# Ledger of designs, part 19: VH-VL binders against SHC-transforming protein 3 (SHC3)

Target 1, 186 residues: SHC-transforming protein 3 (SHC3), of Homo sapiens (Human) (q92529r149to334)
Amino acid sequence: LGPGVTYVVKYLGCIEVLRSMRSLDFSTRTQITREAISRVCEAVPGAKGAFKKRKPPSKMLSSILGKSNLQFAGMSISLTISTASLNLRTPDSKQIIANHHMRSISFASGGDPDTTDYVAYVAKDPVNRRACHILECCDGLAQDVIGSIGQAFELRFKQYLQCPTKIPALHDRMQSLDEPWTEEEG
Below, E stands for the ipSAE of ESMFold2; O stands for the ipSAE of OpenDDE; V2 stands for 0.75 times the mean of E and O plus 0.25 times the DockQ between their complexes.

## First folded at step 14 (VH-VL; framework fv_reozalimab_arm2)

Design p3 (from r6 with heavy chain R31S; at its last fold request DockQ between E and O 0.53; V2 from the best seeds 0.72)
Fold by ESMFold2, fold request of step 23:
Structure p3 (fold): chain C 186 residues (1-186), chain A 128 residues (1-128), chain B 110 residues (1-110)
Amino acid sequence: as target 1 above (186 residues)
Amino acid sequence: QVQLVQSGAEVKKPGSSVKVSCKASGYTFTSYAISWVRQAPGQGLEWMGRINPSSGTANYAQKFQGRVTITADKSTSTAYMELSSLRSEDTAVYYCAREYIGSIYNPSYETDYWFDYWGQGTTVTVSS
Amino acid sequence: QSVLTQPPSASGTPGQRVTISCSGSSSNIGSKTVNWYQQLPGTAPKLLIYSNNQRPKGVPDRFSGSKSGTSASLAISGLQSEDEADYYCAAWDDSLSGYVFGGGIKLTVL
């Protein structure tokens, strides 16, 4: 993965996530991210694969998802995936829209049958404390994007396993992913 | 149209090896991992392992570690499964299947995926 | 023996609703999503249900999946003769560090 892999994708928006992914089982994490994709797709005009007549979400799923943020909805971005971060920039690469450190990203998921062009990830940042971010990945790129994110997760996890004190390091890694985003000073 | 076409049936003696091929078409080969699953006569499905064609990284079920080698050739869009030191218990149909990544949990690196397309199967018979 | 337990067989008559069960543990179904595969006689398996209850394109809505605790169920409403097949539940298992299929259940349509 080296210096990273770059994709051009559309940023659709994000939804606040009111609980840590660590506090939820894997099935629930998946359901929450799939629901987040559906809600943002419904809220963004012209989004692909939106399902207009879907079942209401369960009471549990509704209690975990908060407010949507569509400030950058529909913007084409350059997404760079590396073991260090997911970096979102303007198409000309002059401005960083977001930089989510890998230690701040807990979960990634693809869509359901009517949202197969989407990838979502859960991260914490200064703008939205913990939020699920939704990417539209046209032309069959969704599996490439989630696969690259998965490779970054795997490589960083293997680095933790190679640490001489890996039990404390793994514990610290999990705690760090749960911490609120703080600007690095100095 | 997505297709996974496997090599033909094989009859092998105990102690030999078999290498089954799985040629992919109708999609970008490097975008999806390939898993191998076997099914002994009258028995259920058993996952053997997987290969990520883009990285060349393979992972194996504990039962088969040391006996199975799974590889991919990007230039021919073909995955391979080689099983060594064959025994009569290895008589089975061997399937390749394309992985669709559903979700990934970062802290402990947990991946859920499912198999959306399957090869037709390759019968391997091990007999004296 | 699989860590995902299914009864070996089930039967029903055309038009009946049939429920196929799958029992696991906290290391698989209890924490992971469940997938279901259908295998018609003499053919390769086919994805029937993914992510507990989602249907791939082309799977009729009379097939439905559900999950509760460490157990999962596949329901078939309006049973038809072409539903005669083997059905496998499947999930990732953390303890085995591998993908696991249930033992399979042969559904006979009488």
Scores: ipSAE 0.681, ipTM 0.792, lowest interface PAE 0.6, mean pLDDT 85
Fold by OpenDDE, fold request of step 23:
Structure p3 (fold): chain C 186 residues (1-186), chain A 128 residues (1-128), chain B 110 residues (1-110)
Amino acid sequence: as target 1 above (186 residues)
Amino acid sequence: QVQLVQSGAEVKKPGSSVKVSCKASGYTFTSYAISWVRQAPGQGLEWMGRINPSSGTANYAQKFQGRVTITADKSTSTAYMELSSLRSEDTAVYYCAREYIGSIYNPSYETDYWFDYWGQGTTVTVSS
Amino acid sequence: QSVLTQPPSASGTPGQRVTISCSGSSSNIGSKTVNWYQQLPGTAPKLLIYSNNQRPKGVPDRFSGSKSGTSASLAISGLQSEDEADYYCAAWDDSLSGYVFGGGIKLTVL
């Protein structure tokens, strides 16, 4: 990835995730992101794939997904993916929408056959706490985006395997995702 | 509609090479990896390798390393699989398939991949 | 020999429930999702189940997948004559840096 790869995508907002992803199985993680995509797409006007005939969400998923933050919803953004972070900014780079350190990102999804134009990822930040962020990626770009995220994850994982003494154990890596953002008292 | 259309059947001599094509349509070719899978008569599926058409990077199964070359032409949205030094054991139906990336869990790098579309297959017969 | 292990054959009568097993290791099923493919005679494989337990559009709900540990299972309820096919489990394998398939199981509807 080098200095990172940049994509132009549409930010649709995020939805709070009330449970730690590490406490869930992979299937549940996937379902959460899919449900998040559906909910946010329904809430954002003009989002492609307003799934009109959505099955009612399971009670379980409803208990895990919290309130949506639709700030910046529908905005075209520059997404920079690196081994360090996902950086979301306005096209003019004047405003940072989000800068999620890779350590704070637990899960990413390229959607399913019905949501092929969307990427969702779960990250922790001081503003949204733990939230699933939804990106609209048109014309197959979603697979490029999720591929790049996957590559970043892979590289970090390989580094961990090569230097187990320098990088927190898998358990520590998982715990770091749950550590509250201590406000560095500047 | 997504389609993968493969080239026609091939009959080859031992020691020769075969190049099978897979033309993709109905989607952005560069956004999805293409895998090649073969199936010998009466046998199971065997993964041979994959290519990312965007980067041109390919990876191969160890069994075929040095004998298989997978390429992609962006201008024609076509993936190719070339197998050299053909043997009778290479007699099989060869499939191209589109790879879909589902989800990834960062801490353990648990991944979710599948083949959502397949070509119709190309029969390659190696006979003296 | 296939990296993933499947029984070579299974059979059932119409209306029965059949379960097909797939066993792997920590480098594949243990750390990756499992997919299932159906192959009808003389045809290319078709995606049947993805992400352990998800059905593509057009796949009947009588097909279900599950995963636990290093093993996966495909269940077919209400078996029909058209279900006679070969079924393959598949996953990525980190140790091999590639996709791996089960040996396939031939399902016969009696």
Scores: ipSAE 0.885, ipTM 0.927, lowest interface PAE 0.4, mean pLDDT 92
ESMFold2, look of step 14: ipSAE 0.624; ipTM 0.786
ESMFold2 (binder alone), look of step 14: mean pLDDT 91; pTM 0.932
OpenDDE, look of step 14: ipSAE 0.872; ipTM 0.916
ESMFold2, fold request of step 23: ipSAE 0.675, 0.670; ipTM 0.779, 0.775
ESMFold2 (binder alone), fold request of step 23: mean pLDDT 91, 91, 91; pTM 0.937, 0.940, 0.936
OpenDDE, fold request of step 23: ipSAE 0.884, 0.883; ipTM 0.926, 0.926

Design p4 (from r6 with light chain S51N; at its last look DockQ between E and O 0.60; V2 from the best seeds 0.70)
Fold by ESMFold2, look of step 14:
Structure p4 (fold): chain C 186 residues (1-186), chain A 128 residues (1-128), chain B 110 residues (1-110)
Amino acid sequence: as target 1 above (186 residues)
Amino acid sequence: QVQLVQSGAEVKKPGSSVKVSCKASGYTFTRYAISWVRQAPGQGLEWMGRINPSSGTANYAQKFQGRVTITADKSTSTAYMELSSLRSEDTAVYYCAREYIGSIYNPSYETDYWFDYWGQGTTVTVSS
Amino acid sequence: QSVLTQPPSASGTPGQRVTISCSGSSSNIGSKTVNWYQQLPGTAPKLLIYNNNQRPKGVPDRFSGSKSGTSASLAISGLQSEDEADYYCAAWDDSLSGYVFGGGIKLTVL
């Protein structure tokens, strides 16, 4: 993973995540992201996946997922994955749609068998707060994308382990990922 | 079509080493980790370790640390597992398997994965 | 000795339902997803169930998985003679920082 790996994928939207991923067990994190994929796929015309019938969400999932944001839904984007960030740009690379620093990304997940073309990740930013972002990755690309995300996570984590003087940075990373969703006033 | 093709059967003496190869095709080799799993005759599956081909980082099951080395050659899309100081108990079929990533937790780098494609297996017999 | 515990064998008759169990702990099944592998005689293992209860393409819906607490189960309904195989549960284990398999269970179709 040098300066980053770039993919062309479809951005489907995001959904608020109202609890810190750190406060949840691994299986619950996965369920949340899979439910987020399902909700966004149902809301976006032309989204892929077998979602003809959807079971009612559990009471737990209903309390953790908030409002969806379908701005830019269905837009093709250039996704660049590096140890520094996930960067989302328009296809001509003239406009940054989002730039999520690796420190602010807590979790990434692929889809269920009926949503194998999807990758979701949970990121915190100043505007959208903590949200689960949904990417549609066609032609078997989903595993390439999540694999590259995983490599970026691993390499940055190994950097923290190799440089003990960066312990405050690791603590900051953990703290920022654990901050609760804040309601906007104004 | 994803395929993992392993090297042929080996007969080895106690105290020697064996190196098994696993050639990957049909996908981008550096995007998926490769695990090694063995199975002694009449016994169950035992995970030995894994490698991230892009970074070259390997992780080993505690039982095999110090005896196993897992490597990858990006130019040939081939993973290798070398087991040293062989004993008769190391007689087994050795499999490589590709990791399918389910989910990844970033802060502590925890992954949930399973093996979606397996090599055909390489029989290693250790006898004097 | 396996971190994940399975009975050594199970049996059933064609057309019936059989349930295969797997017991773990909070460091694996209790907090991680469970996968199941089928190994037909003389062949490499194949992924049968992943993420507790999901079937890969080509796996019949008579195979189902479930998880409760630190235990997991694989159910096979409408048992067929070709289902005679070894079945392994598997999961990541945080305390070992490694992937673990159950001891395997030989299913016989009588």
Scores: ipSAE 0.664, ipTM 0.786, lowest interface PAE 0.7, mean pLDDT 84
Fold by OpenDDE, look of step 14:
Structure p4 (fold): chain C 186 residues (1-186), chain A 128 residues (1-128), chain B 110 residues (1-110)
Amino acid sequence: as target 1 above (186 residues)
Amino acid sequence: QVQLVQSGAEVKKPGSSVKVSCKASGYTFTRYAISWVRQAPGQGLEWMGRINPSSGTANYAQKFQGRVTITADKSTSTAYMELSSLRSEDTAVYYCAREYIGSIYNPSYETDYWFDYWGQGTTVTVSS
Amino acid sequence: QSVLTQPPSASGTPGQRVTISCSGSSSNIGSKTVNWYQQLPGTAPKLLIYNNNQRPKGVPDRFSGSKSGTSASLAISGLQSEDEADYYCAAWDDSLSGYVFGGGIKLTVL
C-alpha cells in the first residue's frame, strides 16, 4: 500500500462495542457491525436511513452495543488506509478525527446489499475505547474502501507470517487487541 | 447494469494451457474482486481462486495452486484465468463472478463474501 | 468430495414446502455466514440467499435461509415449477482459507 490510499468519505460517528471481537464468532461480528450501522444511521440526521425496519435486534446485540459518539458525524473526511493505520482527517487536513493503528482494528465490514454504502470497523482508541466506526461511502466506494482495508490486513498478516520470531501466537495477538489501551504517558 | 462477459468455448489438448477472459462492465472494475469457479459436467461448483483487480493480488484454492494464474487488466476491465497442464478432469464450465466483500477479521484476514454477479460461463474441453 | 454436504436430490409438488439441508463444520458454517446459489439448467449460478437468511433484490420471499450450529437450511415455500434447479450452499472455510461449496442438490418439481 506504500504511503497508503486515500478516500473521501462521510464520517457518521461511532458506537461503543462492549465485547471483544475475539470472543465472538464471525457471524456475530458481522451482525454487530450491521446493527451498529443501523443505529448510527438512525441517529445521524440526513444519513440515508434506507434501513428497512429490521427486526428488533436480538437481546444479545443490544447488550454488546453501547452508547454512540456522534462527534464529527456528518462530516466529509479524508480516510487514509495504510498497513500502519486508518487515519481519519478533516478535508483541510488540519484536524485528526481518529488515527487507528491497524493493530487496534479487529474487524471491518462492507455491509450487505442493504448497506452497500457503508463501511464499519471496530477499533480501540483512548477516546472511544472499543467502538465501531461508521463511514458512509457512496457509489460503490464502500467496496473499494473495505477492499483496501482487507489488503492492509492481508499485508500485515503476511508480514506476521514472515517474521515468526515476534509471533505472539495468533491467540496472543488477539489478546493484545483486548489489552486496555494504556495511555502511554508521553 | 453490471455484466460479466466471458470468452468463448475452448478445446484443448492434455498438457496445454487455457486462458479464459472475463470482461466486466457496469461498475468500477477495481472496486470488486473477481472469483473463478468451475463446474465439471454433472458435478458441483468448485472455487478456484480470486483476484483483487486494484492490487493485482490473487489467492488460489490449494488444489489449483501452481497450476492456475488469475490476473486482471485494469485498462480493459478484464480478468483472466489461466490453467496450465490441462487434464481431462479439467473439462468444465468456468465461471467468473464478482465478489462482494462482507466482512474481514483482523489479524487472521478471514473474509466473508459472496458472489452477486456471474459470467455466462466458458466451456473448456480437454480431449486427446 | 465437497466440503459442505448436501443431499443429492429433493423433490416436491407445486405448492409444497421443501427444505434443503447443508452440513458443514466449525471451520465454515459453524463460524461463517452461509450463502445459497440457484442454478437453473444450462445457466450460471445466481445468488439466492446471502448471510444465512438475507434475500437479494428480486428473490421471492418464498425462499428463506437459516443456520444453526454447523448446518444450514434453505426452505422453499409454495414450490413452483420454475424452482426446479440445482441449489448450492456455500461458505468461507477458515481451515482451507477459501470459499467452499456444497455438492449441490437437484430439486425436481413433480
Scores: ipSAE 0.795, ipTM 0.894, lowest interface PAE 0.4, mean pLDDT 91
ESMFold2 (binder alone), look of step 14: mean pLDDT 91; pTM 0.936

Design p5 (from r6 with heavy chain Y113W W114Y; at its last look DockQ between E and O 0.61; V2 from the best seeds 0.64)
Fold by OpenDDE, look of step 14:
Structure p5 (fold): chain C 186 residues (1-186), chain A 128 residues (1-128), chain B 110 residues (1-110)
Amino acid sequence: as target 1 above (186 residues)
Amino acid sequence: QVQLVQSGAEVKKPGSSVKVSCKASGYTFTRYAISWVRQAPGQGLEWMGRINPSSGTANYAQKFQGRVTITADKSTSTAYMELSSLRSEDTAVYYCAREYIGSIYNPSYETDWYFDYWGQGTTVTVSS
Amino acid sequence: QSVLTQPPSASGTPGQRVTISCSGSSSNIGSKTVNWYQQLPGTAPKLLIYSNNQRPKGVPDRFSGSKSGTSASLAISGLQSEDEADYYCAAWDDSLSGYVFGGGIKLTVL
C-alpha cells in the first residue's frame, strides 16, 4: 500500500460495540456490522438508508450495540488507508476525525448485497471506546475501500507470520485488541 | 441490473488458443474483481484465475499458470480470458463471475469472498 | 481431486430435510468463509449461501448454511422438486492463493 490509498467517502458516524469481536464468531461479527449500518443510516438524515425494515434485531445484537456518536455525520471526508492506520480527515485535511491504528481495528465489512454502498469497521479509540464506524461509499467504491483495508490486513498478517518471534501469539494479538486504550500520556 | 454477458461458443483445435470475453454492465466495472471458473462436462467447478480491472493485476491458479491470461478493458467494461495450448481436457463451459468482498477479521485475516453474479457461460470445445 | 470434499450425491423426498457436507482444511474453510452455489441443470451457478450462513435476496429460508472448524454444511428443509440441482461449496484457500470448490453434489428429489 506504500504511503497509503486515499478515498473520498461520507462519514456517517459510529456506534458503540459493547463486546469484543474476539469473543464472537464471524457470522455474529458480520451481523453486528450490518445492524450498525442499519442503525446509523436510520439515525443520519439523508443517508440512503431505505433499509427495508429488517426483522427486529435479535436481542443479542441489541445487547452488543450501544449508543451512536453522530459527530461528523454526513461529512465528506478523506479516508487514507495504510498498513499503519485508517485516517479520517476533513477534505481540507485540517481536521482529523479519527486515526485508527490497524492494530486497533478488529473487523471490517464491505457490507452485503443489501448494503453495498457502505463500509463498516470496528475500532478502538479513546473517544468512542470500541465502536463500529460507518462509511458511505457510493458507486461500488465500497469494494475498493474494503479491498484496501483487506490488503492492509493481509500485509500485516503476512508480516506477523514472517516474524513469529516478535509476534504475540494470535491469541495475544487478539488480546491486544481487548486491551483498554491506555492514553499514551505524551 | 448487474449483468455479465459472455461471448459465444467456440470450437478449437488442439494446440490453438481461445479468448473468451465477459462484458460487465449495471455497475462500475473497475470496482469489482472478475474471476474465471470453468466446468468440464459432467465435472465440478474449477477456478482459473482473477483480475482486478482497476489495477490490471491478475492472479492465476497454479494449474493454469503460463497458459492462461486474464485481461480487462476498462473502456469497454470487458474482461477476457485467453487459454493457450488447448487440449481436449480444456473442453468445458467457461464462466466469468464478479467477486464480492464481504468482511475481514483482522487478527486472523479470516476473509469473506464470494461470487455474487455469474456470466451465462461460454462453451469451448477442443476437438481434433 | 477437489480441494474441498463433498459427497457425490444425495437424495430426498419432498418435504424432507437434507444436509450436504463440505470438508476442507485450515487453509480454506478453517480460515475463510464458506459459500454455497446452486447449479440447475444447464445453467450457470447461482449464489445460494454466502459468508457461511447468509442468504442472498430471493433465496428461501429453507436453505441454511453452517460452518464448524474445517467443515461446512448446507441444509435444505422442506425439500422441493425445484431443489434438484448440483450444489458446490467454495472458499478461498490461502495456501493455493485462489478459490477452491468442492466436487459438487448432485441432489436428487425422489
Scores: ipSAE 0.817, ipTM 0.895, lowest interface PAE 0.4, mean pLDDT 91
Fold by ESMFold2, look of step 14:
Structure p5 (fold): chain C 186 residues (1-186), chain A 128 residues (1-128), chain B 110 residues (1-110)
Amino acid sequence: as target 1 above (186 residues)
Amino acid sequence: QVQLVQSGAEVKKPGSSVKVSCKASGYTFTRYAISWVRQAPGQGLEWMGRINPSSGTANYAQKFQGRVTITADKSTSTAYMELSSLRSEDTAVYYCAREYIGSIYNPSYETDWYFDYWGQGTTVTVSS
Amino acid sequence: QSVLTQPPSASGTPGQRVTISCSGSSSNIGSKTVNWYQQLPGTAPKLLIYSNNQRPKGVPDRFSGSKSGTSASLAISGLQSEDEADYYCAAWDDSLSGYVFGGGIKLTVL
């Protein structure tokens, strides 16, 4: 367990992602997370930096997103980012909203460059299955948050390359039935 | 309103140094990296390096390693680029630009970043 | 020389479509996202396209980006006189450990 970094952000909720990020190209992953941000922000009153006019998504992009879960929506939360996990807790720290091990997180993204109040990430857990989790950040904090997530991804990826035997290869993990919280094919 | 305001034009002799400033406003300075990009007359854009203002860590393009120093002053929200041992080929417009980190795919650590706001440019002329 | 290759110029007439190309390698475009910058005469560059095909707010949808293999393209439909500018593709390059720009292409609107 590393020391991690903690941010106070607003949790807006999540929306189910019906396809594996592995089955999509990079641009499609980005578009799906941007559409997820838009849908969840429209559903939550008082979200900072509400979206204005946007281009309608393709029918393929719209079909990849499922039902939203707005439990805890609008709550200020503690987000802790480490090389092991992303951990989301309520303000009193009595309830874990989500705890996503790095192997269960596939993708992270911010909003449009000129509307930079949001960070989203796609992860699996037993409660929400594969879902895109939406965070609203203060002005400027979103880049700090996505940068910290990126640093954690980088450090974990470099560990994976240096010690492949100690960290199972991605293909070996995809065939394992002993690790239920991992990337799956859509 | 995000702004990057650079110092004025400079004329320098070969062998000397130049230090260009880039004052940031309209955002939290320490939360975004600053890159430096130059453009020689009639030529294209060339990335020189970057600074993380929070940590003070800089990274440089190989071509400029050993001649360029990029720094940041958190108290004034200002980034600096200093180029030493100037040659006539260093005559160019020097831009600062704010770096934005977009999307990151975890399994292969595939990320993009790009420059969303640019300074007005500083003309540096090396002659005589 | 730039590792990203662009033709030096292109031209078109108002209302028509122009495609601007960019060719790279497996160490850049083949494995990294492509960004595009527009530089109007006498001005600083401006972000036009990021993450291969995403438009920043305020960029019209007549600008579109794509990539295939180690090549990328920027398409401009409904060409307007204000589109006359230099256009640069850009990407991170793993072998150089640096951000690289194409040589730039001067677009003339006739």
Scores: ipSAE 0.491, ipTM 0.702, lowest interface PAE 1.1, mean pLDDT 82
ESMFold2 (binder alone), look of step 14: mean pLDDT 90; pTM 0.925

## First folded at step 15 (VH-VL; framework fv_reozalimab_arm2)

Design n1 (from r6 with light chain N35H; at its last look DockQ between E and O 0.69; V2 from the best seeds 0.75)
Fold by ESMFold2, look of step 15:
Structure n1 (fold): chain C 186 residues (1-186), chain A 128 residues (1-128), chain B 110 residues (1-110)
Amino acid sequence: as target 1 above (186 residues)
Amino acid sequence: QVQLVQSGAEVKKPGSSVKVSCKASGYTFTRYAISWVRQAPGQGLEWMGRINPSSGTANYAQKFQGRVTITADKSTSTAYMELSSLRSEDTAVYYCAREYIGSIYNPSYETDYWFDYWGQGTTVTVSS
Amino acid sequence: QSVLTQPPSASGTPGQRVTISCSGSSSNIGSKTVHWYQQLPGTAPKLLIYSNNQRPKGVPDRFSGSKSGTSASLAISGLQSEDEADYYCAAWDDSLSGYVFGGGIKLTVL
């Protein structure tokens, strides 16, 4: 992966995720990200969601998603994916929209491939807490984006497997499953 | 149009090795991982392992670790599966398949994927 | 003794609805999505259902998938003679750190 891979994508916004991804099974994580895409698309002018008849989410999904943040909705951004972080900047690089270190990112998912290419990821930051961030990619680009995110996840996981301090990582994961995030991440 | 074209049938003796090729076309080769799946006569599908052509990272099913090597050549858009120390029970049709990524969980690196395009299969017969 | 258990065969008549089962565990179907592949005689497998219940382009809407607990089902409504094939469920398994298929079920259209 090296110094990173950069894509130009459309940032649609984010929606708060009120439960840790560790506390949910894989299928539920995917359902949450797909629901997050649907909600944000309905809220953004010109998104495809305006013609859909939206099915009510399950009671569980309704309890897991919180408020949307549409501050940068619809903005074209530069997304740089590296083993260190996902960095979101304006194309001229004058503003940082978000910088999510790999330790703060838990999950990435593709959207529905039948209509518009979406990629969503769940990350923590000081502004949005734990939130699902929604990216709209041009046709065919979403698999490149999620594939690059997957490579970054894989390389960092392999570094973790070689680390002598595995005991603290296990406790950190168990701690996250049992209670709300209370640690200040560096 | 996406196509995966595999090398032709092989007849091998026990103890030898076989290397099956899978040439991809109609898409950007490095953007998708390739899995290998085999099917012995009259039996079901068995996943052998996978490779990410961009990183060169391969992962293998426990049963095949130590006997299988999966590689990719970016310059020819071709994936390879080599199975060594062949036995008669390795007689099977060997498929390559393109992975489509659905979701990825970071802490334990768990990937949900499915196979959206398959090669035509390569029959490998191991007999004396 | 597949990790994912399917009956070895099933049968139905044209026009009927048939349901094909797949049983797993908490290390696979219980926590992961399930995918289905169709294999017509003498051909490579084809993706039929992905992510529990999604149909790829070109798959008729008479095929549907569902998942509950550690079990998954594939339903075929309006059964047709060309549906005679082998059907495999598949999922990732955490215990094996690998992708697993069911043993396959041979569907006969009578």
Scores: ipSAE 0.714, ipTM 0.800, lowest interface PAE 0.6, mean pLDDT 85
Fold by OpenDDE, look of step 15:
Structure n1 (fold): chain C 186 residues (1-186), chain A 128 residues (1-128), chain B 110 residues (1-110)
Amino acid sequence: as target 1 above (186 residues)
Amino acid sequence: QVQLVQSGAEVKKPGSSVKVSCKASGYTFTRYAISWVRQAPGQGLEWMGRINPSSGTANYAQKFQGRVTITADKSTSTAYMELSSLRSEDTAVYYCAREYIGSIYNPSYETDYWFDYWGQGTTVTVSS
Amino acid sequence: QSVLTQPPSASGTPGQRVTISCSGSSSNIGSKTVHWYQQLPGTAPKLLIYSNNQRPKGVPDRFSGSKSGTSASLAISGLQSEDEADYYCAAWDDSLSGYVFGGGIKLTVL
């Protein structure tokens, strides 16, 4: 990815995720992110997605998804995807909405057939704790975005495999995702 | 429109190699992995391997390890599958397919994907 | 032998409901999502269902998928003559580090 790839997308906000992704099976992770997309889209005015009458969410999903933070919801942003981070910025002011280090990102997913233009990812940060961030990716960009995220994940994974001496076991990496975000005082 | 167009039918002798091409169009080639799947006459589908065109990294099914090579040319948006040491049992229709990514788990790079677009298939016949 | 197990054949009459089964293990269906492909005679496979129960655009609602434990099922309601095809279930397998298919079911419309 080099310096990274940049997309123009719409940020819809995030919703707190109360459980670690590592503690869940893959199917449940996907369900959580899809539900998060649906909830945030319903909460944000003008969000595209004729949400047909959805079946009430399962009690399980409701227990995992917390409060929404709709700060910056509806804003057009520049999303830069690199092996280092997902960087969300306003196009005009270059204000940083979020900078999520790759090590803090645990999961990424596309939407369901009704939300094909959406991408969600779960990240830890000091402001939102563990949260699922929702992106509206218009004009078929959703798959490009998730593909780019996947490439970033793959490259990091390969780097990890090449430098086994410095890299905690996969188990340790998974544990590090559950550690509270400590601001490295740089 | 997304299209995968494969090369024409091949007739090969045992012990030889075959290289099948899959030209992609209608999308950004480097953003999607390509898988190869074969189907012997009257048999089911068999996954052979995949390539990430961006990185050039390929993964293979254990059955084909050492005998199959999957490559991608970014300049022509074309994926290739080369199968060596051909046997009669390799007689099949070979398909390329685009991977649609549903979800990714970062720590292990576990992915959920499926094949949303398929090539038309390439018949490879191995006969003495 | 296919990693995922499917009956070799099924049949139904027009208008009937047919269910196609797919059996796996904890390393594939038990932990991963299941996808279904339809293959008409002489054609390439087509995506029919993804992520256990999601229909791509253009797939009729008479097709539905479900998953429970290490098994998956494709249901076809209101069976039509054009549904005569081979159907394959598929999933990622962690133990094999690869994509796996069922053996396929030939569905005949009587």
Scores: ipSAE 0.827, ipTM 0.901, lowest interface PAE 0.4, mean pLDDT 91
ESMFold2 (binder alone), look of step 15: mean pLDDT 91; pTM 0.934

